# VH-VL binders against q9umr5, part 190

Target 1, 268 residues: q9umr5
Amino acid sequence: SYKPVIVVHGLFDSSYSFRHLLEYINETHPGTVVTVLDLFDGRESLRPLWEQVQGFREAVVPIMAKAPQGVHLICYSQGGLVCRALLSVMDDHNVDSFISLSSPQMGQYGDTDYLKWLFPTSMRSNLYRICYSPWGQEFSICNYWHDPHHDDLYLNASSFLALINGERDHPNATVWRKNFLRVGHLVLIGGPDDGVITPWQSSFFGFYDANETVLEMEEQLVYLRDSFGLKTLLARGAIVRCPMAGISHTAWHSNRTLYETCIEPWLS

## First folded at step 8 (VH-VL)

Design x33 (framework fv_acimtamig)
Fold by OpenDDE, second read of step 9:
Structure x33 (fold): chain C 268 residues (1-268), chain A 123 residues (1-123), chain B 106 residues (1-106)
Amino acid sequence: as target 1 above (268 residues)
Amino acid sequence: QVQLVQSGAEVKKPGESLKVSCKASGYTFTSHYMHWVRQAPGQGLEWMGIINPSGDSTSYAQKFQGRVTMTRDTSTSTVYMELSSLRSEDTAVYYCARVGIPFSSYDFWGDYWGQGTLVTVSS
Amino acid sequence: SYVLTQPSSVSVAPGQTATISCGGHNIGDKSVHWYQQRPGQSPVLVIYYDSNRPSGIPERFSGSNSGNTATLTISGTQAMDEADYYCQVWDSSTYVFGGGTKLTVL
């Protein structure tokens, strides 16, 4: 039998968004138990990511307990960060494949519709003033805001991304790394035509340097110092990168070709 | 331009204490961990300990636990290393070295080092 | 405790390539940093995170790390490269230095 699949949605999403994905899984892997977690839907997805992590943890623990052979995680957009954090804090998770579906794994630094909605008077160049305040950090979007021009503020004020990345030291960094490394495979999915994740390479742990030049994963400090296990995962062949062009952000979970190429192979 | 300027050479007797200072400039002092490393004459580098950006947390090598104290003064951008109960084997050049990554002690790559402070312990 | 092993000395003629090894159990899974120390001077970082070169360090300096051995390579070695070289890693909340290698330029 196929391992259960747990799906975590993104910002302003709900389980309804994954109806096509469910169909694809059912067709290709009949009998698979797929659970789309309907937590923190809509506006509630703006809640602090640590709060979301706790909520999703409570939901996945029973599922994992019933699946001693392991489970797969498909985590979309913001959900990918939630899942990564989840795997970091859980010392007993049994995740085989962690599929990060167009997630800003290395953070966000772009003017998107979401940002304009939440901060209509602020451009990305000024958002650090808000996001790196205690007030700003109460919003999920700010929890992974990564301003390359204000790295000191990011490292000091980011209450989520900087911590799960191990970019800022904290008492649980070693344990979180150990926990995260329990994952069988890390499947990173994204593409240049996403239109939301900025830069799109963030889905592959690439990101801007101080000159807004995009550097790849292997050039990132988090990789170089193996702060949360990327270097180790890569070394043991546990990281899969699946870039795909021609897919907009809201279509990652509904594209059949994407599913067959990047998702299906890891649902065994 | 990052600079680490250490205090001058000292001569000590066994049983005394040394206190070396390291004044930092050219960067955000409160953002970087600081290491202390020593080198006995003709010997290699030896890690002594680390102090966090705020100065409220330290970690010392087991060899020096109970004898070493690291502190820092934000107002003067100075880090201090005190070693007590000195022995002849403590004769060495002592270095402060900044961790290259802000708010990180995970991986010590000292991108900037002080000029060193020679401490001679002799009866 | 984690141990890093370096050769005590390496000799090279000017213009030739110098190779300094740093051995450690599964060191390839760690990040290795290299320091240069000229006589009477403070250590200088020449390679960080296995293969990255700090600003101001000549391109002739390179590093690699795999398996049980990290390697510092100096191509086109010059007289000014004569120094002691130390590898360094982090292990179990401890910072470990190699014993150092004296590079002599003949």
Scores: ipSAE 0.028, ipTM 0.622, lowest interface PAE 5.2, mean pLDDT 93
Fold by ESMFold2-Fast, scan of step 8:
Structure x33 (fold): chain C 268 residues (1-268), chain A 123 residues (1-123), chain B 106 residues (1-106)
Amino acid sequence: as target 1 above (268 residues)
Amino acid sequence: QVQLVQSGAEVKKPGESLKVSCKASGYTFTSHYMHWVRQAPGQGLEWMGIINPSGDSTSYAQKFQGRVTMTRDTSTSTVYMELSSLRSEDTAVYYCARVGIPFSSYDFWGDYWGQGTLVTVSS
Amino acid sequence: SYVLTQPSSVSVAPGQTATISCGGHNIGDKSVHWYQQRPGQSPVLVIYYDSNRPSGIPERFSGSNSGNTATLTISGTQAMDEADYYCQVWDSSTYVFGGGTKLTVL
């Protein structure tokens, strides 16, 4: 039988966004128990990411306990960062496939319509003034804002992403790395036409340098230092990269070809 | 300036099909979901469904499932709503409305509405 | 299945406060949006996310939402406020509108 699947949504989102994904799973893997978590929906998705991690942790514990053979995670956009932290803070997770759907794993630095809507007078070049304040860090978006021109501020002020990526030291870093390394497969999905995740290679642990030139995962200090286990996972053959062009940010969970190519193979 | 311009009024017979258009301007067309809402004469607002213009994915209210189809054309920044097997009860003003939050369908509200398209279905 | 209940009509004198209720089971756990519709016109958003006003909407308009009732309040009611008012929520997989309240300013 198929392992249960747990779905974690993104910014300004809810279980509703995954209706098509659930239909695809039901068609190809009938009998799969899929739980889409109805936590931090809508505006509540702006709550600090560590608060969201605590809430989602409480929800996934009983699901994982009922599935000794293991579970799969499908985590969309901001939800992929929640799942990154879950895999690190849980001493007892039994996740086989962690499927990251267009998540800003190395952070976000883009002039998207989200930024224009939330901060109409701000540009990506100036958002660091808001995000790297104590007030700004009370918002999920700022928890993964990664301005490549103010990397010193990011490293010192980020209360979430810099810590979970091992870019700044934390007392629990060794335990977080050990926990994360228990994952069976890290399936990374994203693409150049996403339009929101900037740079789109952030979904594959690539990111801008100070000149806004994208450096891929293998050139990142977090990979080279193996800060949370990416180098170890790659050496084990546990990292899957599945880029796809032609898919916009809100279509990753509702594109049949994407599902069949990048998701279906990892739902054992 | 955000503007939604709908096609003109229509008169239909029972059993025919309807196709209403809504042309958007003044913003990035693919960044906002679009919903369709109708209003029968002297009655309240009734939600019909929603379309994601970037992914062309749709979700319809149970009442209209099987009769309604929503589509979009990104080259003209236009969304369409087709309703088949028309009945006299389908006489209504049909509205398109933009979802206020970019890239979200969850907790949507209509921040900008089209002018409405009156459709009369009678024999 | 989820139902929003509004009074069919509310009447107030000019300058008085009008209150329009929107009842729903545990509606306080949902986000409520309010629309104003004048005769022959499209709906206009007057309140979103329970209590927020869009640009251009007078400060006379306010909203609240707790328990089983959301409320739209119009202080110092003016003749221009005469319209039908609709509340709206998201429930599971459907967007639900209330039946509408006709506000008459006499």
Scores: ipSAE 0.531, ipTM 0.827, lowest interface PAE 3.1, mean pLDDT 92

Design x34 (framework fv_acimtamig)
Fold by ESMFold2-Fast, scan of step 8:
Structure x34 (fold): chain C 268 residues (1-268), chain A 123 residues (1-123), chain B 106 residues (1-106)
Amino acid sequence: as target 1 above (268 residues)
Amino acid sequence: QVQLVQSGAEVKKPGESLKVSCKASGYTFTSHYMHWVRQAPGQGLEWMGIINPSGDSTSYAQKFQGRVTMTRDTSTSTVYMELSSLRSEDTAVYYCARVGIPFSSYDFWGDYWGQGTLVTVSS
Amino acid sequence: SYVLTQPSSVSVAPGQTATISCGGHNIGDKSVHWYQQRPGQSPVLVIYYDSNRPSGIPERFSGSNSGNTATLTISGTQAMDEADYYCQVWDYRTYVFGGGTKLTVL
C-alpha cells in the first residue's frame, strides 16, 4: 500500500489547483490517500507564515498519527516554506518524501506581477522599505522577501525565512535542525521558465549575492555551516534535484511529464 | 499597453460550432490566466471557464462542461474558446478577460477585457 | 450553488450617494470584485478585493464587505456613472456573478 500524501498549496491558491496532480497520483499509485489542505486559501494565503504553520500543523498531526508507516508532503510555491517550517517545529513528524514544487527556499527577489499587483508603485529595489517593516512582516510574501542588497535588513527584519534557514540565530535552532533531519528525502523541483520565483535557483537553495550573481546551494553559508541540515542530507544521499525547463509557475502541479519524472518516483 | 483583441461577429445555425479568438499584447502572455464570460442580450454576465495559457490546464463552468473547449497558441499570444452544439440561447456577446493577478486561478478578478464578440445563433 | 443577489435597479440624483448591495451567505469571508458596464461597452473593473480601486478609477468609488452583504458606494454620483454594476466572487471551482444592478442617474 502507498503512504498517504499531504498537499500544501501556495500564494493565492486553493485545493482546486491540484485536481490534475490528484488524477496523476490515482493513475500511478491507485489507492493512495491524498489530503489537500483547505487552509489559508486565496486571500488568507497572505497571512503571516508562522500563523499558517500553526494552522497547517494542527491539520497534519492527526493524518501523520494515523500513518505509522510515514507520509509524503507535496508543497507548492509558498507552501514549500510552510512545509520547511513544519518539518522543523514538529518533534514527531514522520515525513518520508518532502517534495518541494518550485518553492522560494532561499527567498524571493524579483519584480514579478504578484508583487507589482500588491505594491504597484514599488520596484524590487525599494520593496525592502515595505517588507522589512513590522507592518510588512504581517504579509506572508514579505516573510520570504530576500533583498541581496540589504542583507542586514533581511537578517534583522525577516520574522520567518531568516530564522528557519538558520541565517539569524534562534533559541530553537538545534531542535529545528534535529527535527528537519528526520525527513527521508528532500525532492527539489523548479526551472528557468517558472517566471515567478526569482531567482529560479531559489527552489534549489541557490540565491543572489550582493552583485546579483547566483550562488548555488553548496556555496551558501547556510549549507556550509549546515545550519538546518542541508549538508548532512546531501551527504546522506537524501537530496534529489529535478530541474525542468519549459514549465511556468502555475504548470508544476498539472504537467504529466514533470509528475512522471520528478514526483512519481518518490511516492512509495 | 495591455490589450485583448477579439475576433469579429459571427452568425451561426443551431447545431454548428463557434470558435472565438482573443489576442493578447502588452504583457507576458503566459503569466496571466484568461477567462471567458458571456452575456445574452439584456442579461447579466455569465462565467464560462478559465484557461492557463502556459499549459493545458482548463476549468469550465458546470453548465458548459462537455460543450466548451478552451485552447491557446503561445506563438501568437492567442486564446480560443470553442462552443459546440449551438442553440438559440447561446446568442450572446462573448468576452475574454485577463485574470488580474498573475499565476493564479483562485479568488481573482478580470482586470482587462476584450471588446466582445457578438454571436447570433438563428435558423 | 453559491448565489449573489443584487437589486435590479437603483436610482439617484446627480451629486448624491448611490449604494449598490451584493448579498451572499457569509460573503464577508470572500473577496468581492465590482465591474461597471456602460451600454454597448465591455465591463470595467472598478473595485477589487472588497475595497481597492484600480488605477484610473475615481476616489468617489469605494467598497465594503462584511457579514452577508458587500456594498459598492459611489459618492457625488455623475451622469457618466449610469451603467450596470456587477459583483463577483470566487467560490471553490467557479466564478460567481451577481445578477447586475442598473444605476440610473436622474
Scores: ipSAE 0.007, ipTM 0.526, lowest interface PAE 10.5, mean pLDDT 89

Design x40 (framework fv_acimtamig)
Fold by ESMFold2-Fast, scan of step 8:
Structure x40 (fold): chain C 268 residues (1-268), chain A 123 residues (1-123), chain B 106 residues (1-106)
Amino acid sequence: as target 1 above (268 residues)
Amino acid sequence: QVQLVQSGAEVKKPGESLKVSCKASGYTFTSHYMHWVRQAPGQGLEWMGIINPSGDSTSYAQKFQGRVTMTRDTSTSTVYMELSSLRSEDTAVYYCARAGLPFSGYDFGHDYWGQGTLVTVSS
Amino acid sequence: SYVLTQPSSVSVAPGQTATISCGGHNIGDKSVHWYQQRPGQSPVLVIYYDSNRPSGIPERFSGSNSGNTATLTISGTQAMDEADYYCQVWDSRTYVFGGGTKLTVL
């Protein structure tokens, strides 16, 4: 029998986005129990990420308890950051595969229409003034805003991403690292034609330096310091990278070729 | 300036098929989902379905499932709605409407609407 | 199936405040959008996400949403505000419209 699958959606999204993904899973792994968490849908996806982590944690505990053999997580876009935090704060999670679908794991620095809707007069170059304020940190999207030109402000003001990435000290860092390292596989998915996640390499723990040159995961201080276990996971053979071109941000959960290539192999 | 321009009025007989077009301009066509909504004479608004122009994904209201098909042509920035097996109760003004938030078709209002296409289905 | 309930009609004198209700189970946990439709014209979005106004919509239009009722409020109502008003939400797999309210200003 197959392990249960838990799905966590993204910014301004709901469980409905995953109807094709559920069809694919049912076709290739019939009998799989798939739970798409219907929490923080639509506008509520703007709530602070720590609030979302608490709500999703309460929802996943009984699912994990009923599956002693383990579960898989499929986490889309912003949802991938929620799942990162879940794996760190849960002392007894039993996640085998954590499948991250185009999630900004090192943050976002892009002038996209999502941000223009929420902050219509702001450009990516000045959004740091809003996001790194206490008011801005009450919005999920600002919790992972990572301005490479104001890294000192990001490190000081980020209430979520800088802490989860171990870029700023936290009393729970050692425990969070130990918990995260219990994951069986970290499957990273993303691609250059996403159109929303900027830089797209953020989905693979790459990110801009101060000159907006992308440095890949192995050049990041987070990796080099092994702040939450990326270097240890890579050495263990537990990190899978699955980039695919030609897929836009809203298509990661509904492309059959992507599913067969990047997701299906990890749903034991 | 965002504009949605629909095809002209049509008269159909029961059992025929209807295909309405909606040509978008003034924005990046693949950035916004497109909805189809109809309104029978003197009645309210009824959602028919949604299409993601950047892919082939569609979703239809249960009432129209099996009779409606939505497609798009990115080279002409046009979406299409086809309704088959027409009945007299399909007489309505058919609207295309843009989803208000880019890259999302869920839980968002319709910020721009086409002018509507009147379709009359009679013997 | 999720249902939105609106009064069929509301009458108000020019310059007075009109309120149009939209009832739904736990609608306060959903995002409500409001549309104005003048006779023979396409709908126009006047309020999105409970209380936000699109560019070009006068400040006299406002919205609120809590519990089981969302409300569209039009202060200083003018003759040009005569129209049908529709509330709309997303419910898991579908977009649900209210039945519409005809606003008469006289």
Scores: ipSAE 0.176, ipTM 0.690, lowest interface PAE 5.7, mean pLDDT 91
Fold by OpenDDE, second read of step 9:
Structure x40 (fold): chain C 268 residues (1-268), chain A 123 residues (1-123), chain B 106 residues (1-106)
Amino acid sequence: as target 1 above (268 residues)
Amino acid sequence: QVQLVQSGAEVKKPGESLKVSCKASGYTFTSHYMHWVRQAPGQGLEWMGIINPSGDSTSYAQKFQGRVTMTRDTSTSTVYMELSSLRSEDTAVYYCARAGLPFSGYDFGHDYWGQGTLVTVSS
Amino acid sequence: SYVLTQPSSVSVAPGQTATISCGGHNIGDKSVHWYQQRPGQSPVLVIYYDSNRPSGIPERFSGSNSGNTATLTISGTQAMDEADYYCQVWDSRTYVFGGGTKLTVL
């Protein structure tokens, strides 16, 4: 039998967006129990990510408990960050494959439609003034805003990304690292034609330096310091990188080729 | 070191209002939610409400809605809890307690507590 | 409203293991926090997220949560552990405390 699959949606999203993915899974892996969690849908996805983590934790715990052999997570866009945090705080999770589907794992620094909607008069270069305020951090988008030109503000004010990355010291960093390392495989999916995740390499833990040059995962401090376990995961062959071109952000969960190439192999 | 220092004990009459202060230090005041919890003599802990880091959002227990107001002053790093229309049943030690995770009220429990403020409501 | 149920009291001899239960419907699906309150003192967080210890909390404190019961375990109980213990959960934007358990060290 196939392990249960839990799906976590992205910003302004819902379970309906994953209807194609569900079809693909059912077709290729008949009998798989797939749960697409309808939590924090639509505008509610703007709520603080830690609040979302709490809600999703309460939802996944029963599923995990009934699946002693393990489960798979497919987490899309913002959902990928929620899932990473979830796995960090859960000391008893049984996730085999964590599939990060076009998630800004290393943060976001780009003008997008949702940013313009929330902050219509703000450019990415000025968004730090809002996002790194207490008010800004009440919005999920700001919880993973990563301004490469204001690193100090990011490190001190980011209430989510900086913490789960272990970039800011906190008393649970070691435990979170240990918990996250319980994952069997970390499958990172993304691509250059995404159009939303900026830079698109963020889905692979790449990101801008102070000159907005994109550096790879292995060049990041979080990797070099193994602050939350990336170096360890890579060393044991637990990280899978699956880049794909020609896929827009809203199509990652609906592309059959992408599914067959990057998702299906890990739904054992 | 994180410290929460509350105002002193108060004696009130029924119908009056109380206002307890909680001065925070040793951390970034604007980074954490603050809870208020009370404890009647010989009784257990009762959650009253929560205020967000900026002070512009609050959530109160249903029992206290309409009677409780939580505020905070960033300039003095002080959180306030006001309870109106006091009753004898409001006699309790009132605690401020910090949420354990920055910008979250739900995750890490209440990691630091004030020393408590005894409020006695009697005729 | 969500309700947490604790025994009113638990007694243990020094050096023995104390176990305090916290019952709640499907509490295993929630994150449970535990607080210690010594007489005349403020509560202290001793366990968060079911089984995690804050900095400064002795290793003899442990927690578990499954099904309908969360459990605080104190191994090698000491006199200083005599206190009231409260479990806590979050439910629908409300924070709920158990009724508390008085732990007596004999």
Scores: ipSAE 0.000, ipTM 0.488, lowest interface PAE 12.3, mean pLDDT 92

Design x42 (framework fv_acimtamig)
Fold by ESMFold2-Fast, scan of step 8:
Structure x42 (fold): chain C 268 residues (1-268), chain A 123 residues (1-123), chain B 106 residues (1-106)
Amino acid sequence: as target 1 above (268 residues)
Amino acid sequence: QVQLVQSGAEVKKPGESLKVSCKASGYTFTSHYMHWVRQAPGQGLEWMGIINPSGDSTSYAQKFQGRVTMTRDTSTSTVYMELSSLRSEDTAVYYCARSGIPYTSYEFGLDYWGQGTLVTVSS
Amino acid sequence: SYVLTQPSSVSVAPGQTATISCGGHNIGDKSVHWYQQRPGQSPVLVIYYDSNRPSGIPERFSGSNSGNTATLTISGTQAMDEADYYCQVWDSRTYVFGGGTKLTVL
């Protein structure tokens, strides 16, 4: 039988967004137990990411315990960062495939409707004033705001992304790396037409330098230092990169061709 | 508006136990680690320990290990600090203070402080 | 255990610049936070992560940290700045405070 699948949604999202994904899985892998976690839905997705990690951790523990052969994670957008942290903080996870759907793994630096709704007069160039304050770090979106022009503020103020990426030191870094490295496959999905994740290469651990030139994963200090295991995973053949053009941010979980090409092969 | 409100002043005898409360409001109680810091008359600030309100985990300064216990009640958004086997040198103002970054206990400053609780230990 | 050293007192005339030092072995590799405590009041965070100012703290407060010394600088010092100032770092799973500096504005 097929391993169970756990789905984690994104910002301002809910379990309902995955109805097409569940249909695809049922068609290609009938009998798969799919659990879409209905936690931190809608505006509750703005709660700090560490709070979300604790809540999702409590929900996934019994599912993993019932599946000794392992489970798969499908994590969308902001949910991909939640899953990154889950794999690091859980000493006993049994995740085989971690499938990241257009998640800002190196952070976000771009104007979006979400930011305009929360901070109507903000621009990406001045959002660092809000996000890198203690008050701003109470919002999930600020936990992965990565202004390439204020990298010193990002490194000092980020309560989440800088820590899980090993960009700022943390007492648990060695244990987090060991835990993360237990994952069977890291499947990274994203593309240039997403329209929300900026730069889109953040979904593949690429990001802007101070001149807004994108440097890919292999040129990042987090990769070169192997801070949480990316270099080790790549050497094991455990990283899968599946870029696809023509897909907007809200379509990654509802495009059949994307599913068949990038997701289906990893749902043993 | 973040507020930390502590219990009132106390007078104790040597050998007794002290329990100070700190009620938090204006933010999600379980999202920030809480610290206890004391200040003896005419002296500087001395860190006693930290509690994670979400997980009930604690870490204490070596000087207080075995005498201090930190607890919390999520239903009332209150943290407690209990110090046993009191001595005259435990006379101090005791402060609760919030760690400035959610879910992390290191590196950031203590951004909000309670008003302090004066504890006098004398015979 | 890690030790932070501050001068016990600093005196400055109104309008002049006050500097308060915080000495520690390789303190430039640590993040330094500064607190102001006025008589009879709770401490107030005035600088965090070496040089950042919380909202509501006047721009005349600034900080730096390099080598073995961190410094709190108060330009255009006013009578209301008269207080005890404490530096603080995180070291080996503990918060370490300096001994405090009494700033007198005469």
Scores: ipSAE 0.005, ipTM 0.407, lowest interface PAE 15.4, mean pLDDT 88

